# Ledger of designs, part 170: miniprotein binders against q6w4x9r395to579

Target 1, 185 residues: q6w4x9r395to579
Amino acid sequence: GHCSLEGGSFVTTFDARPYRFHGTCTYILLQSPQLPEDGALMAVYDKSGVSHSETSLVAVVYLSRQDKIVISQDEVVTNNGEAKWLPYKTRNITVFRQTSTHLQMATSFGLELVVQLRPIFQAYVTVGPQFRGQTRGLCGNFNGDTTDDFTTSMGIAEGTASLFVDSWRAGNCPAALERETDPCS
Key: E = the ipSAE of ESMFold2; O = the ipSAE of OpenDDE; V2 = 0.75 times the mean of E and O plus 0.25 times the DockQ between their complexes.

## First folded at step 14 (miniprotein)

Design gc33
Fold by ESMFold2-Fast, scan of step 14:
Structure gc33 (fold): chain B 185 residues (1-185), chain A 91 residues (1-91)
Amino acid sequence: as target 1 above (185 residues)
Amino acid sequence: SVLYEIAKTILEAVKDLLEAVEENDEEAIKRAIERLEEAAKRAEEAGFEKVAEGVERVIEAVRNGDEDPWIYLAVRWLEWVMEIAMRRALE
């Protein structure tokens, strides 16, 4: 399954449901029992350079009991707070420059992350079939049904993106503002 | 019905715990943890061991002084475990 974070405010879930939001927090992008050592993928959003009311993706974080890999829009890769030269390899994870404008984090456990650095910071998450029906977070539940893609952290299916996104905050942050994709576009 | 009562107590205590952690209110944190400990004990006694384990992980993250993402990840995991247990109870 494929999930994308594009254009600063757009998300497309594993079940292909598109939505938009504006928020200034770290959000849980993907949580799953298929990720080793309590692993989770998170997305950091902050105020954009355009206006106070707009936010954009500024970093993607893979956190586990062993690793805290941060890939930022400034093209810095750290693990547990230490800057790393690419290619960077651990037992189960390799981070490398895929193209002049893209970094890739490849894993042995069925998760792949591609980050576009330029011209706009964007992220693309790919998970293997073992993750089907076993994901939670901004990327949705990957069950083949778009009607419950906005299942909150408490297991409630919501009709709006704002309540869904707010339920996946990973810290003390302001409430997210909803901005749905235009149905006429 | 026992599971639903335990789940309601856990969800209310978790909400209070996260609010207390965000406000850095040590007495409120202590009160929320005490409620969670009682709920975990009741869950274990009722045979919902994974729910009790999930509660213990939340308490551990807070007591260890773990950074925010770990506390929130533990809470979201507990919520998912409770959702699965409640869904299975309806089967």
Scores: ipSAE 0.616, ipTM 0.804, lowest interface PAE 1.3, mean pLDDT 82

Design gc34
Fold by ESMFold2-Fast, scan of step 14:
Structure gc34 (fold): chain B 185 residues (1-185), chain A 91 residues (1-91)
Amino acid sequence: as target 1 above (185 residues)
Amino acid sequence: SVLEEIAKTIMEAVKDLLEAVEENDEEAIKRAIERLEEAAKRAEEAGFEKVAEGVERVIEAVRNGDEDPWIYLAVRWLEWVMEIAMRRALE
């Protein structure tokens, strides 16, 4: 399954559902029991100068009990806070320059990440079939149902759409701005 | 059901815990942890061992002073095991 983070604030889930969100925090992109050593993929968003996109992707983080790999828009790769030259290899993860504008993180456990550095920082996540129905986060639940209205279900149950976005926060950050659907009220 | 009551107690305590962590309110953190400890004990006694384990992991992350991502990851994992337990109970 494929998930993308594009155009600063657009997400397409593993079930090919597109949506947009706004936030300035670290968010859980992918959490799964299929990731070894309590692993998770996270996305860092910050403020953008583009009026159509209030926030933009600035870094992608793979966190496990062994590794904290950060790939940032300034083309710096760190693991556990230390800058690394590419190609960078661990037992199960390799980070390397795929093209002049793209970095790739390949793993032995069915997760692949491709990051576009220029002209706009964007991320593309691929997971193997073992992840089907076993993912949570911004990339969705990978259950094969593109009509899954999880945002509406959560919004009805919890009362706000902003709570859904905030539910994927991975840090103590300001809550996402709530947008009114009826500005005439 | 017993599971629904336990899950509601856990969800309310977790919301209070995350709010307290975000506000760096030590007394509120302590109160939320005490509620979670009681909920974990009830879950274990009711036979929901994975739910109890999930609650304990959240408490442990906060007590150990783990960085924010680990606390939030533990919370999301707990929510997931509760969702699975609830779904299984409907079978």
Scores: ipSAE 0.629, ipTM 0.801, lowest interface PAE 1.2, mean pLDDT 80

Design gc35
Fold by ESMFold2-Fast, scan of step 14:
Order: structure tokens, then C-alpha cells, then sequence
Structure gc35 (fold): chain B 185 residues (1-185), chain A 91 residues (1-91)
């Protein structure tokens, strides 16, 4: 399954449900028992634009008991706070430059992350079939049903993206605001 | 049901715990942890072992002084485990 974080604050879930929001926080993108060592994928959003009316992706974080890999819009890759030269390899994870504008994090456990650095910082998450029905977070529950993709951390299906997003915050942050999807504007 | 009472206690205690952590209120943290410890014991005695384990993970994250993401990740795991237990109880 494929989940995308594009155009600043647009998200398309593993079940292909699109939404957008306004939020300045670290959010849980993907939490799953399929990830080793209590692993989780997270996204950091911060204010962007002239009037601070927009928010955008500024970093993607893979956190486990062994690793804290941060890929930032500044094209810096760190693990446990130390800058790493690419290609960077651990036992189960390899981070490398896929193209002049894209980095890839490949894993042995069915998770793949591709980050576009230029012209706009964006992320693309791919998970193997073992993750089906075994995911939670901004990327949705991966159960083949788009009507329940806004299931909050408490298991409640919400009609609004803002309540859904706020339930996945990973820190003390302001409440997220709902934004209409408009790919043509 | 017993599970519904346990769930209510857990959700209220977790909310209070997160507020206390965010405010660095050590006495409020201690009170929330005490309530969670009691809830975990009740869950274990009622046969909800996975719920008790989830509560213990939240308590450990706070006591270990883990960074914010770990505390929130533990809370989200507990919520997921509780959702599964509640759903199974309706079967």
C-alpha cells in the first residue's frame, strides 16, 4: 500500500482517501506491530507561506528502540542526533540518494520511504502486504475501506480531518484545523 | 461492564497524565500514575492481560523520563489494545 504527503499539507491514505489540514506538530504517520523494536514513522509539520496560513512537511522521522532517523527539508540525515553521510546503512535500514532530488530509506521489514527534497519537500510511504489491517496513524488503517480512514487513535470514525489529525499528535501542540482538498487551486 | 469501567478510568487517567507531563506537575503525574497502576491491576484480575500490559508501558515511558514521542506512542498503543478488547467483548 502507498501513502503520500504532498504539496505542503495534502495526505493520501493507504486506502486512497485524500485530505488536507493545518497543523504544527509531530504526527504519527504509521504505527504497526509489524515494525520491529517498537518502531514508528512520524512527520513534522511547521508553518509556511507569507501569512503563516499554510503548514508544510519539514521532516520525516523513523523512531525505534535502536534508531532515530531524521530526514529534513534541509537535506540533512541524522541518526540518534548524529549527521550521516549517504549511503548510510544499519542492520535493517539503508538510506541513500535515489536521484539528485530524492532520498530513499529501504528496510528489511516491508517499509519503504521515498523523500522528494526539491522543488517541494514531500514523502511517499510504501508498505508490504503484511501491513494490511495492521496500521494506525495519518496514513490510515489499510483495510480496503476508505469510509473509515478517519478512525481516530481512540477507534472513533470522524467526519473531519482536523479531529482525525489531532488524535495522532506526538507532542503538546495547537489543535489542527480542517482544510478543503483542492488540487486545482 | 467491568471493561467499560476500566476503560473510562484509563482514558481519564491518561488525559490527566498527559496534561501533568506537559505542565511538569510532578504531584499530578504521581496521582495519575497511581490511578493507572490501580486500573492495570483491575484489568489483570478481570483477565484483560493485554490492557494491563498497555497501561504498564505508559507508566514505564513516563518513569524512564522518555522523550514526548515515546509517551504518546505508548498511549496510542494502549488505546489500540483497549479498542481491540472492547470489540472482542461485543463478540
Amino acid sequence: as target 1 above (185 residues)
Amino acid sequence: SVLEEIAKTIFEAVKDLLEAVEENDEEAIKRAIERLEEAAKRAEEAGFEKVAEGVERVIEAVRNGDEDPWIYLAVRWLEWVMEIAMRRALE
Scores: ipSAE 0.597, ipTM 0.797, lowest interface PAE 1.4, mean pLDDT 82

Design gc36
Fold by ESMFold2-Fast, scan of step 14:
Parts: C-alpha cells; structure tokens; sequence
Structure gc36 (fold): chain B 185 residues (1-185), chain A 91 residues (1-91)
C-alpha cells in the first residue's frame, strides 16, 4: 500500500483517502506490530516560511530501539543525532540518494520511504502486504475501506481531519487546524 | 464491565502523567505512576495481561527518561491493546 505526504500539508492514506491539515507537532505516520524493535515512522510539521497560519512537512523520522533516522527538508540525514554520509547502511535499513532530488530509505521488513527534497519537501511511504490491516497513524489503517480512514488512536471514527490528526500526536503540541470542510462529518 | 472501569482509571492516570511530564513535576509523575501500577495489577488479576503489559511500557518509558516520542508511542500501543481487549471481551 502507498501513503503520500505532498504539497506541504496534504496526506493520502493507504486506502487512498485524501485530507489536509495544519499543525506544529511530530505526528505518528505509521505504527505497526510488523515493525521490528518497537519501530514507528513519524512526520514533523512546522510553520511554513510564507505564513505563520500555514504549516508544512519539515522532516520524516524512523524511530526504533536501535535507530533514530531523521531526514529533514535541509537535506540532512542523521541517525541517533549524528550526521551521516550517503549511502548509509545499518543491519536492516539503507538510506541512499535515489536521484538528484530524492532520497530513499529501504528496509528488510517491508517498509520503503522515498523523500523528495526539491522543489518541495514531500514523502511517499510504501508497505508490503503483511501490513494490511496492521497499520495505525496518519496513513490510516490499510483495511481497504475509506469510510473509516479517520479512525483515531482510540478506534473511534471522527468526522474531521483535525481531530483524527490530533489523536496521532507524538508530543505535547497545539491542536491541528483543518482547512477543509467535510460535508459527511 | 471490569475492563471499562480499568480503562477509565488508566486513561485518567495517563492524562495526568503526560501533563506532569510536560511540567517536569516529579511528585505528580510519581502519583500518576502509582495509579498506573494499581491499574496494571487490576488488569492482570482480571486476565488482561496485554493491557497490564501496555501500562508497564508507559511506566518504563517515563522511568527511563525516554524522550517524548517514546512516551507517546507507548500510550498509542496501550490504546491498541486496549481496543483488542475490548473487542475480545464483546465476543
């Protein structure tokens, strides 16, 4: 399944539900028992350079008990706080430059991340079939049903993207602001 | 149900714990952990081992001085195991 973080503030879930929000926090993008060593993929959103009311993706983080890999919009890759030259390899993860504008994180456990650095910072997440119905976070539950894509961390379907997004915060942050009106809310 | 009462106690204590961690209030952290330890015992006694394990993960993240994402990841994992336990109880 494929999940994308595009245009600064848009997300398309694994079940192809698009939504938009504005927030200044680290959010859990993907949490799954299929990820080794308590692994999770997270997305960092912060104020955009143009307007303080608008926010955009500024970094993607893969965190496990062994690794904290951060890929930022400034084209810096760190693991456990140390800058790394590419290609960078661990036992199960390789980060490399796929093209002049794209980095890729490939793993042995069915997760792939592609980050576009220029002209705008964007991320694309691919998971193997073993993740079907086994994902939670901003990328949705990957169950083939778009009607429950706004299922919160507590298992409750919400009418708005902002309440859904707030349920996946990975820190003490202000509430997200939704820019879209959903007539089905 | 017993699980619903345990869940209420857990979520109230988690809320207090997250607030105490943000404020770096050591006494409030201690009180919230004590409440979580009692809730974990009650969950274990009621046969909800995975719920008790989830609570212990939250306590460990705080005691180890782990950074914010770990505490929140432990809370989200606890939410997941609680949802599974609730669904199992309804069968």
Amino acid sequence: as target 1 above (185 residues)
Amino acid sequence: SVLEEIAKTIWEAVKDLLEAVEENDEEAIKRAIERLEEAAKRAEEAGFEKVAEGVERVIEAVRNGDEDPWIYLAVRWLEWVMEIAMRRALE
Scores: ipSAE 0.557, ipTM 0.781, lowest interface PAE 1.6, mean pLDDT 81

Design gc37 (at its last look DockQ between E and O 0.79; V2 from the best seeds 0.68)
Fold by ESMFold2-Fast, scan of step 14:
Structure gc37 (fold): chain B 185 residues (1-185), chain A 91 residues (1-91)
Amino acid sequence: as target 1 above (185 residues)
Amino acid sequence: SVLEEIAKTIIEAVKDLLEAVEENDEEAIKRAIERLEEAAKRAEEAGFEKVAEGVERVIEAVRNGDEDPWIYLAVRWLEWVMEIAMRRALE
């Protein structure tokens, strides 16, 4: 399945549900028992540099008990706080420059991340079929049904994107605000 | 049910814990952890071992002084474990 974070504040879930929000926090993008060593993928949002009324993706983080890989909009890649030259390889993860404007993080456990650096910072998450029905976070539950894509961390289906997003915060942050686009309009 | 009451208690205690951590209120943190320890014991005694383990992970993350993402990740795992246990109990 495929999940995308585009246009600064737009997200499309694994089940193809689009939404947007206003938020300044680290959010859990993907949490799954299929990720080794309590692994999780997270997305960092902050106020846009050109418009402070909007928020945008500023970094993507893969965190596990072994690694804390941060890919930021400033084109810096760190692991456990140390800057890394590309290509960077661990036992299960390789980060490399796919094109002049794209970085890729490939893993041995069925997770793939592509980050567009320019002209706008964006991220694309691909997961193998073993993740079906085994995901939680901003990318949704990957169960083939778009009507329950706003399932919160407590298993409640929400009608609003802001309540859904807030349930996936990974820090002490202000409440997310509505910027939802109705796909049926 | 017993599980529903335990889950409600855990959810309320976790909410109080996160608020206390965010406010750096050491006494409130201590009180929330004590309530969570009691809830974990009740879960263990009722046969919900995975729920008790999830609660202990949250307590451990806070006591170890872990960075925010780890505390919140532990909370989300606990919520997922409780959701699975509740769905199974309704079968």
Scores: ipSAE 0.661, ipTM 0.825, lowest interface PAE 1.0, mean pLDDT 84
Fold by ESMFold2, look of step 15:
Structure gc37 (fold): chain B 185 residues (1-185), chain A 91 residues (1-91)
Amino acid sequence: as target 1 above (185 residues)
Amino acid sequence: SVLEEIAKTIIEAVKDLLEAVEENDEEAIKRAIERLEEAAKRAEEAGFEKVAEGVERVIEAVRNGDEDPWIYLAVRWLEWVMEIAMRRALE
């Protein structure tokens, strides 16, 4: 399954459902019992321009009881607050430079993260088939059905991206926005 | 069912807990934790060990002063564990 976080705060879920939001928060991107040590993947969004409503991805965080790996738009990789030279390895995680513009976090538990550093900070999440039906968060539930991908943390299917996104916040944060303007013909 | 009643209690207490944490309202935090402790005991007595464990993890995250990500992750996991338990009870 593939989930992408692309410029302009665009997300495409594991079930290929696209949406857009603008928010300044840390959000739970992926939570699953398949991730060891209470692991979760999180995405950090912040303001990206002169418009107060426009935000973009600024970091991706893998958090578990053993590790807090941060890959940020300043191209620095840290674990538990300490900067690391690449390639960087733990018992079950390897972070390395895939190309001059892309970093990869490979794991032994079926999670793969590719981060595009330039020209725009973007992230691509791949999970193995063992994750099917066993995910929650901004990347959706990976059940093969796009109609319920906006399911909140309380199990409520929402019709708007902003309510869904707000339900997955991992901090005290301002409400998320969808696109504010839609010039029509 | 007993599980449905326990789950409703937990959902309300967790909602109150998160609001209290966000406002740094110590008395409201204490009240929400007391309700969660009671619900965890009921869950354990009813045989819902994973639900009880999930509630305890939320309480520990708050009491230890863990960062917001951990508190929110613990809550989201508990909500999921409860949904799994309720789904299995209907099968």
Scores: ipSAE 0.543, ipTM 0.769, lowest interface PAE 1.5, mean pLDDT 84
Fold by OpenDDE base, look of step 15:
Order: structure tokens, then sequence, then C-alpha cells
Structure gc37 (fold): chain B 185 residues (1-185), chain A 91 residues (1-91)
């Protein structure tokens, strides 16, 4: 399964359903029992301009009972708040520079993350087949059905991305917006 | 159903808890936790042990002073557990 966060506000689920949203919060991208130690992948969005539609991805966070790995747009990588030099390796996670503009987080448990640093901070999530039907979050449920990707954290199928996205908040934040004001946003 | 009633109580209590946490209202937090503990007990007695466990994880996250992301993760896990339980109840 491949999930992408592109263009500052666009998401493509594991089931290849594209959508967009504008929010300024931390959102759960991927939650799954297949992730060890209650692991989850999250995305941090913030304002990138004056308008509500000017939002962008500013960091990706992998959080577990063992680690809190943050990859930020300024190329700083931290674990549990401490800056780490690359390549950085934990028990089952390795973060390294893939290219001059890309960082990669590789894991031993079937999760791969590629982060494009420039010109736009973007993220690409790959999960193994063992994750099929066992994922939740903005990246969807990876069950091969695009029509149910907007299922909220409480199991309610939503027709709009905003309510879906809001259900996966990882903090107290304003409601996400789905309005398309700028096709380039 | 019993599960639906318990779930409703949990959802409402979680909402109150999260709000209380954001406001740093210790008394409100305490009240919400008490409601959740009661709900967890009811869930356990009704045979929904995983739901009870999920509730306890949320309570623990708050009591331990975990960061917001972790608290919300616990909540999302709880929601998932409840969803699974409800789905199974319909099978």
Amino acid sequence: as target 1 above (185 residues)
Amino acid sequence: SVLEEIAKTIIEAVKDLLEAVEENDEEAIKRAIERLEEAAKRAEEAGFEKVAEGVERVIEAVRNGDEDPWIYLAVRWLEWVMEIAMRRALE
C-alpha cells in the first residue's frame, strides 16, 4: 500500500483515493496493530500563509512506546526530543538521507517512509501486504475499496474529507476545511 | 443494546475528558475519569474486556500526563476496539 501527502494539502490513500484538506493539526496517518509497541504515524500540518487554504505539511512523526521520531521540514530529525545525526538507527527503525532532497525511514516491520524536503515538504508511506485491512487514519483502511476510505475513527462513513480528517486529529485543533480555493495549494 | 449504551457513555465521557484536559480543569478531569472507570467496569461485566482495557488506556494516558498525541492515540484505539465489538455483536 502506498499513501502520499503531496502539494501541501493533498492525500492519496493506500487504496489510491485522492482528496484534499486544509487543517492545522497533528493527524494520524497510520494506526495499525501491525505496528509494534502501539506505533502510529502522524502528520503535522501548519499554516503556510494568511488564508485558511494555505496549509502545509511541516513534519512527520512516528510515535510508539519506545520512540518519538520527528522529521521536520527543516531537516531536523529528533527522537524523544533529542536531535539525531543521520543515519540514525534504533532497534527496528533507521532514518537516513536517501538523496540530497529526500530522507527515508526504514523499518523492520513493514513500514517505509520517504520524506521529500524540497521544494515542497511531502511524504510517502509504504506498508507491506500484512497491513491489508488493518490500517486506520488519513491513509485509509487499505482494503482495496476506495468508497469506504472516509470512515471515521468511530466507524462512520463520511461523504466529505473534512469530517473524516477531523476524526483522526491527534490534538485539540480547529476543524479541517475541504474548500478548494487555490488549485495550487 | 448494552454495548451501545456503554459506548455512548464512553464517547461522551471521553469528549468531556479531552475538553477538561485542554482546559487543565483538574476537577473536570477527575469527574470524567470517574465516569470512564464506571463505564469500563460496566463493559467488563458485560463481557467486553477489550473495551474496558481501551478505556483504562485512555485514563492511564491522562493520569500519566502523556502528551496530547498519545492521549488521542489511546482514544482512537478505544474507538477502534468499540467498533470491533459492535461489529462482532451484529454477527
Scores: ipSAE 0.736, ipTM 0.890, lowest interface PAE 0.6, mean pLDDT 94
ESMFold2 (binder alone), look of step 15: mean pLDDT 79; pTM 0.756

Design gc38
Fold by ESMFold2-Fast, scan of step 14:
Structure gc38 (fold): chain B 185 residues (1-185), chain A 91 residues (1-91)
Amino acid sequence: as target 1 above (185 residues)
Amino acid sequence: SVLEEIAKTILEAVEDLLEAVEENDEEAIKRAIERLEEAAKRAEEAGFEKVAEGVERVIEAVRNGDEDPWIYLAVRWLEWVMEIAMRRALE
């Protein structure tokens, strides 16, 4: 199954349901018992460079008990806070430059991530058939039924994208901590 | 039902816990953890072992001083486990 994060704030779930949202936080993109070492895929959204009311994808994070791989719009790849030269390989994960504008993270456990760096930062998630019915997060539940793709973290199917997205936040993202953005400082 | 009462207690305590962590309120964190420990014991005694495990994971993430994503991941996993337990109880 395929899930896409495109055009800054557009998402298409594993069951092919498209939606758009506004929000500035880290969100759980994919959580599944099929991911080793309590693994999860997350997406970081922040304000666009032009309009602070518009949301854009700025980084994708794969987090497990062994690894914290961050691929950012700045074209930097880190693992556990350390910058890595590509190709970068761990026991089960390889990150490499697929094209001049695309990075790929390949895994041994049925998850693949392709990140477009330019001209617009975008992400594409592919999961094997073992993930069917075994996923939660922004990419949906991968059960073949688009009517329940907006299942919140509470297990309730919502009709609107805003409630669905907010239920998958992975942090509080307090704006009060952005002191450097004060234009009168 | 017993499960519905336990789930309500867990959801309220988790919400209080996340707010307390956000505010770095040590006394509020302690109070929320105590409520979660009590709820986990009630869940275990009622036969909902996976729910108790989920609560323990949330408590562990906070006590270990884990970064925000781990605390939230533990909460979302607990919610999933509670959903499964509730669905099975209705079958």
Scores: ipSAE 0.558, ipTM 0.777, lowest interface PAE 1.5, mean pLDDT 80

Design gc39
Fold by ESMFold2-Fast, scan of step 14:
Structure gc39 (fold): chain B 185 residues (1-185), chain A 91 residues (1-91)
Amino acid sequence: as target 1 above (185 residues)
Amino acid sequence: SVLEEIAKTILEAVDDLLEAVEENDEEAIKRAIERLEEAAKRAEEAGFEKVAEGVERVIEAVRNGDEDPWIYLAVRWLEWVMEIAMRRALE
């Protein structure tokens, strides 16, 4: 299955449901029992430099009990807070430069991440068939039915993207789409 | 019905816990953890071992002073485990 984070703030789920949101937080992109050692993929969004009311992807994080791999829009790759030269290899994960503008994180457990660095920071997530019906987060539940792709962390199907996104926050952050106009202060 | 009562208690205590952590309110954190410990014991006694385990993971993440992503991941995992238990209970 394929999930994409494109154009700064667009997401297409594993079941091919597109949506857009504006938020400034770390969000759980993919949580699954198929990921080893409590692993999770997360996406960091922050305000866009060209639009004060819009937000864009600024980093992708793979977190597990062994690793905290951060791939940032500034083209820095860190693991557990330390900058790494590419190619970077662990027992189950390899991060390498696929092209002059793309990095790839390949894993032994059926997860693949491709990050476009330039001209726009974007991410593409691929998961193997063992993940079908076993995923939660911004990328959806991967069950072949788009009508329940906005299933929140509480198991409730929502009709709006902002409520769905807010349920997947991984930190203390303002609600998505809380303000799309400049604060008048 | 027992599971529904326990789930309600857990969700309320988790919301209070997250708010207390955000405000660095040590007394509120302590009270929320005590409520979660009681709920985990009730879940264990009722046979919902995975729910009790999920609650303990949330408590441990907070007590260990883990950074935000771990606390939130533990909460989201607990919510998932409760959802699965409730679906199974419906038959």
Scores: ipSAE 0.602, ipTM 0.794, lowest interface PAE 1.3, mean pLDDT 82

Design gc4
Fold by ESMFold2-Fast, scan of step 14:
Structure gc4 (fold): chain B 185 residues (1-185), chain A 91 residues (1-91)
Amino acid sequence: as target 1 above (185 residues)
Amino acid sequence: SVLEEIAKTILEAVKDLLEAVEENDEEAIKRAIERLEEAAKRAEEAGFEKVAEGVERVIESVRNGDEDPWIYLAVRWLEWVMEIAMRRALE
């Protein structure tokens, strides 16, 4: 399955459901029992530098009991707070420069992350079939159900993205805002 | 149902716990943890082992003084195992 974080604040879930939000927090992008050592993928959003969003993706974080890998829009890669030169390899994770504008984090456990550094910081998450129905977070539940609404961390289907996104905060942050385009206002 | 009452108690206690942690209110943290420990015991006695384990992970994260992401990850994991248990009970 494939999930994308594009533009300032556009998200397309593993079930191909698009939505948009505005928030300044670290959000859980992917949580799954398939990730080793309590692993989770998180996305950091902050005030926007791009014209089509008030907030934008500024970093992607893979956190486990062993590793805290941060890939930032400033093209810095750290693990456990220490800057790393690419290619960087651990037992189960390799971070390398795929192209002049893209970094890739490859893993042995079925998770792949590609981040676009320029012209706009964006992220693309790919998970193997073992993750089907076993994911939670901004990328959705990967259950193949196209009729489902946004399912919050509490298992409640919501009609709006803002409540869905707020349920996935990984810190004490302000509530997310849903962007509205109204030709009459 | 018994599971619905346990889940409601856990969610209310977790909410109180997170607020107490944010306010550094040690007595409120202790009270919330005691409520969670009792709820976890009740869940385990009722056969909901993964729910009890989820509660224990939240308590452990707070007691260890873990950074924000870990505490929130533990809470989201607990919510997920409760959701699974609720869905299974409705089968």
Scores: ipSAE 0.605, ipTM 0.794, lowest interface PAE 1.3, mean pLDDT 82

Design gc40
Fold by ESMFold2-Fast, scan of step 14:
Structure gc40 (fold): chain B 185 residues (1-185), chain A 91 residues (1-91)
Amino acid sequence: as target 1 above (185 residues)
Amino acid sequence: SVLEEIAKTILEAVWDLLEAVEENDEEAIKRAIERLEEAAKRAEEAGFEKVAEGVERVIEAVRNGDEDPWIYLAVRWLEWVMEIAMRRALE
């Protein structure tokens, strides 16, 4: 299955449901028992554009008990806080430059990440069939049913993308009031 | 229904814990952990051992002073485990 983070604030889930949101936090993109060593894929969003009411993807993070791989929009790759030259290889993960504008993180456990660095920072997540029905996070539950793609971390279906996204935050982030959009100034 | 009561207690205590951690309120953290430990014991006694284990992982992440993502990942995993337990209880 395929999940994409495009145009700064758009997400398309593994079940092909598109949505957009505004947030300034680290969010769980993919959590699954299929990821080794308590692994999780996360997305960092921050303010962008002229209004500061717009947010965009600024980094993608793969975190496990062994590794904290950060790929940021400034084209820096770190693992556990240390900058790495590409290609960078661990036992199960390889990060390399696929093209002049794209980085790829390939894994032995059925997860692939492609990051577009220029002209707009974007991410594309591919997971193997073993992940079907075994995913949680912004990329959805990968069960072939789009009606439950806004299922929160507690398994509650929400009516809005904002409530769904907030349920997948991975940190102590700005209060909801500060992230609310001005409806019509 | 026993699981529903336990899950509600866990959810409320987890939200109180996350708020207390954010505010660096040591007394509130201790109170929330005590409530979670009681809920974990009740879950284990009711036969929901994975739920109890999930609660203990959240407590451990906070006590160890783990980075935010680990605390939140433990919370989201606990929520996932609770949902699975609820679905299984209906079988």
Scores: ipSAE 0.523, ipTM 0.773, lowest interface PAE 1.8, mean pLDDT 79

Design gc41
Fold by ESMFold2-Fast, scan of step 14:
Structure gc41 (fold): chain B 185 residues (1-185), chain A 91 residues (1-91)
Amino acid sequence: as target 1 above (185 residues)
Amino acid sequence: SVLEEIAKTILEAVFDLLEAVEENDEEAIKRAIERLEEAAKRAEEAGFEKVAEGVERVIEAVRNGDEDPWIYLAVRWLEWVMEIAMRRALE
């Protein structure tokens, strides 16, 4: 399945559901038991320099018990806080420059990330079929049903539904605005 | 149902816990953890071992002083195992 973060604020889920995302925090992009060592993919959003009413992707983070790989808009790649020269290799992960404007993170566990650095910072996530029905986060639940991509609780008491409105935040930072479907699609 | 009551208690306690962590309120953190420990015990006694395990992971992340992403990832995993348990209970 394919998930994309494009145009600074647009997300297309693994079930091909497009929506517009607004936020100024770190958010869980992909969480799955298929990722080794409690791994997760996260996205960092901040205010856009072009329009103060918009937010945009500024970094992508892969976090596990072994690694904290950060790929940022300024073309710096770090692991566990240390800057790395490309190509950068671990046992299961390789980060390299695919083209003059694109970086790629390839893994042995069925996850691939391509980051466009210029002209606009964007991310593309590919996961193998083993991830089907085994994902949570901004990229959706990958279950073939587009109506429930925004659901974080099923069968849980109605009074607690509001707890999940800003549901994919990964830290103590300003709340994200409600997600909205692209009105033209 | 028993599971629905436990899940509601867990979600309310988690909400309070995250707020207390954000405010660095040690007494509020302690009170929220106490509620979560009681809920985990009830979940385990009722046979919902994965839910109890999820609660314990959240408590551990907070007590260990783990970075924010780990605390939030533990919370999201707990939500997921509760959703699975709820779906199974309806079958």
Scores: ipSAE 0.554, ipTM 0.790, lowest interface PAE 1.7, mean pLDDT 79

Design gc42
Fold by ESMFold2-Fast, scan of step 14:
Structure gc42 (fold): chain B 185 residues (1-185), chain A 91 residues (1-91)
Amino acid sequence: as target 1 above (185 residues)
Amino acid sequence: SVLEEIAKTILEAVKDLLYAVEENDEEAIKRAIERLEEAAKRAEEAGFEKVAEGVERVIEAVRNGDEDPWIYLAVRWLEWVMEIAMRRALE
């Protein structure tokens, strides 16, 4: 399944539900028992644009008991706080430059991340079939049904993206505001 | 049901715990942990071992002084385990 994080805080879930929000926090993108050693994928959002009416992705984080891999919009890759030269390889994870504008994190456990660095910082998450029905977070539950993609961390289906997003925060942050998807904007 | 009472107690205590952690309120953290410990004991006695395990993981993350993402990840995992248990109980 494929989940995308694109400019202006647009998200498309694994079940292809699009939504948009305004928020400044670290959010859980993907939590799953299929990720080894309590692994989770997270996204950091911060203010963008002149009037602060917009927020944007500024970093993607893969956190486990072994690794804290951060890929930032400044094109710096760190693991456990130390900057790494690419390609960077651990036993189960390889981070490398796929193109002049794209980094890829490949894993042995069915998770792939592609980060676009330029012209706009964006991320694309791919998971193998073993993750079906076994994901939680901003990328949705991957169960083949879009009507419950806004299932909060507490298992409640919400009508608004902002309440859904707030349920997946991973820190002390201000409440998210809803931004409806508009095909013309 | 017993599970509904336990789940309500856990959800309220978790909400209070996250607020207390965000405010760095040591006494409020302690009170929330005490409520979670009681709920975990009730869950274990009622046969909901995975729920009790999930609660203990949250308590451990806070007591170990883990950084924010770990505390939040443990809470979201506990919420998921409770959702599964409640859904199965309604079958």
Scores: ipSAE 0.663, ipTM 0.824, lowest interface PAE 1.0, mean pLDDT 83

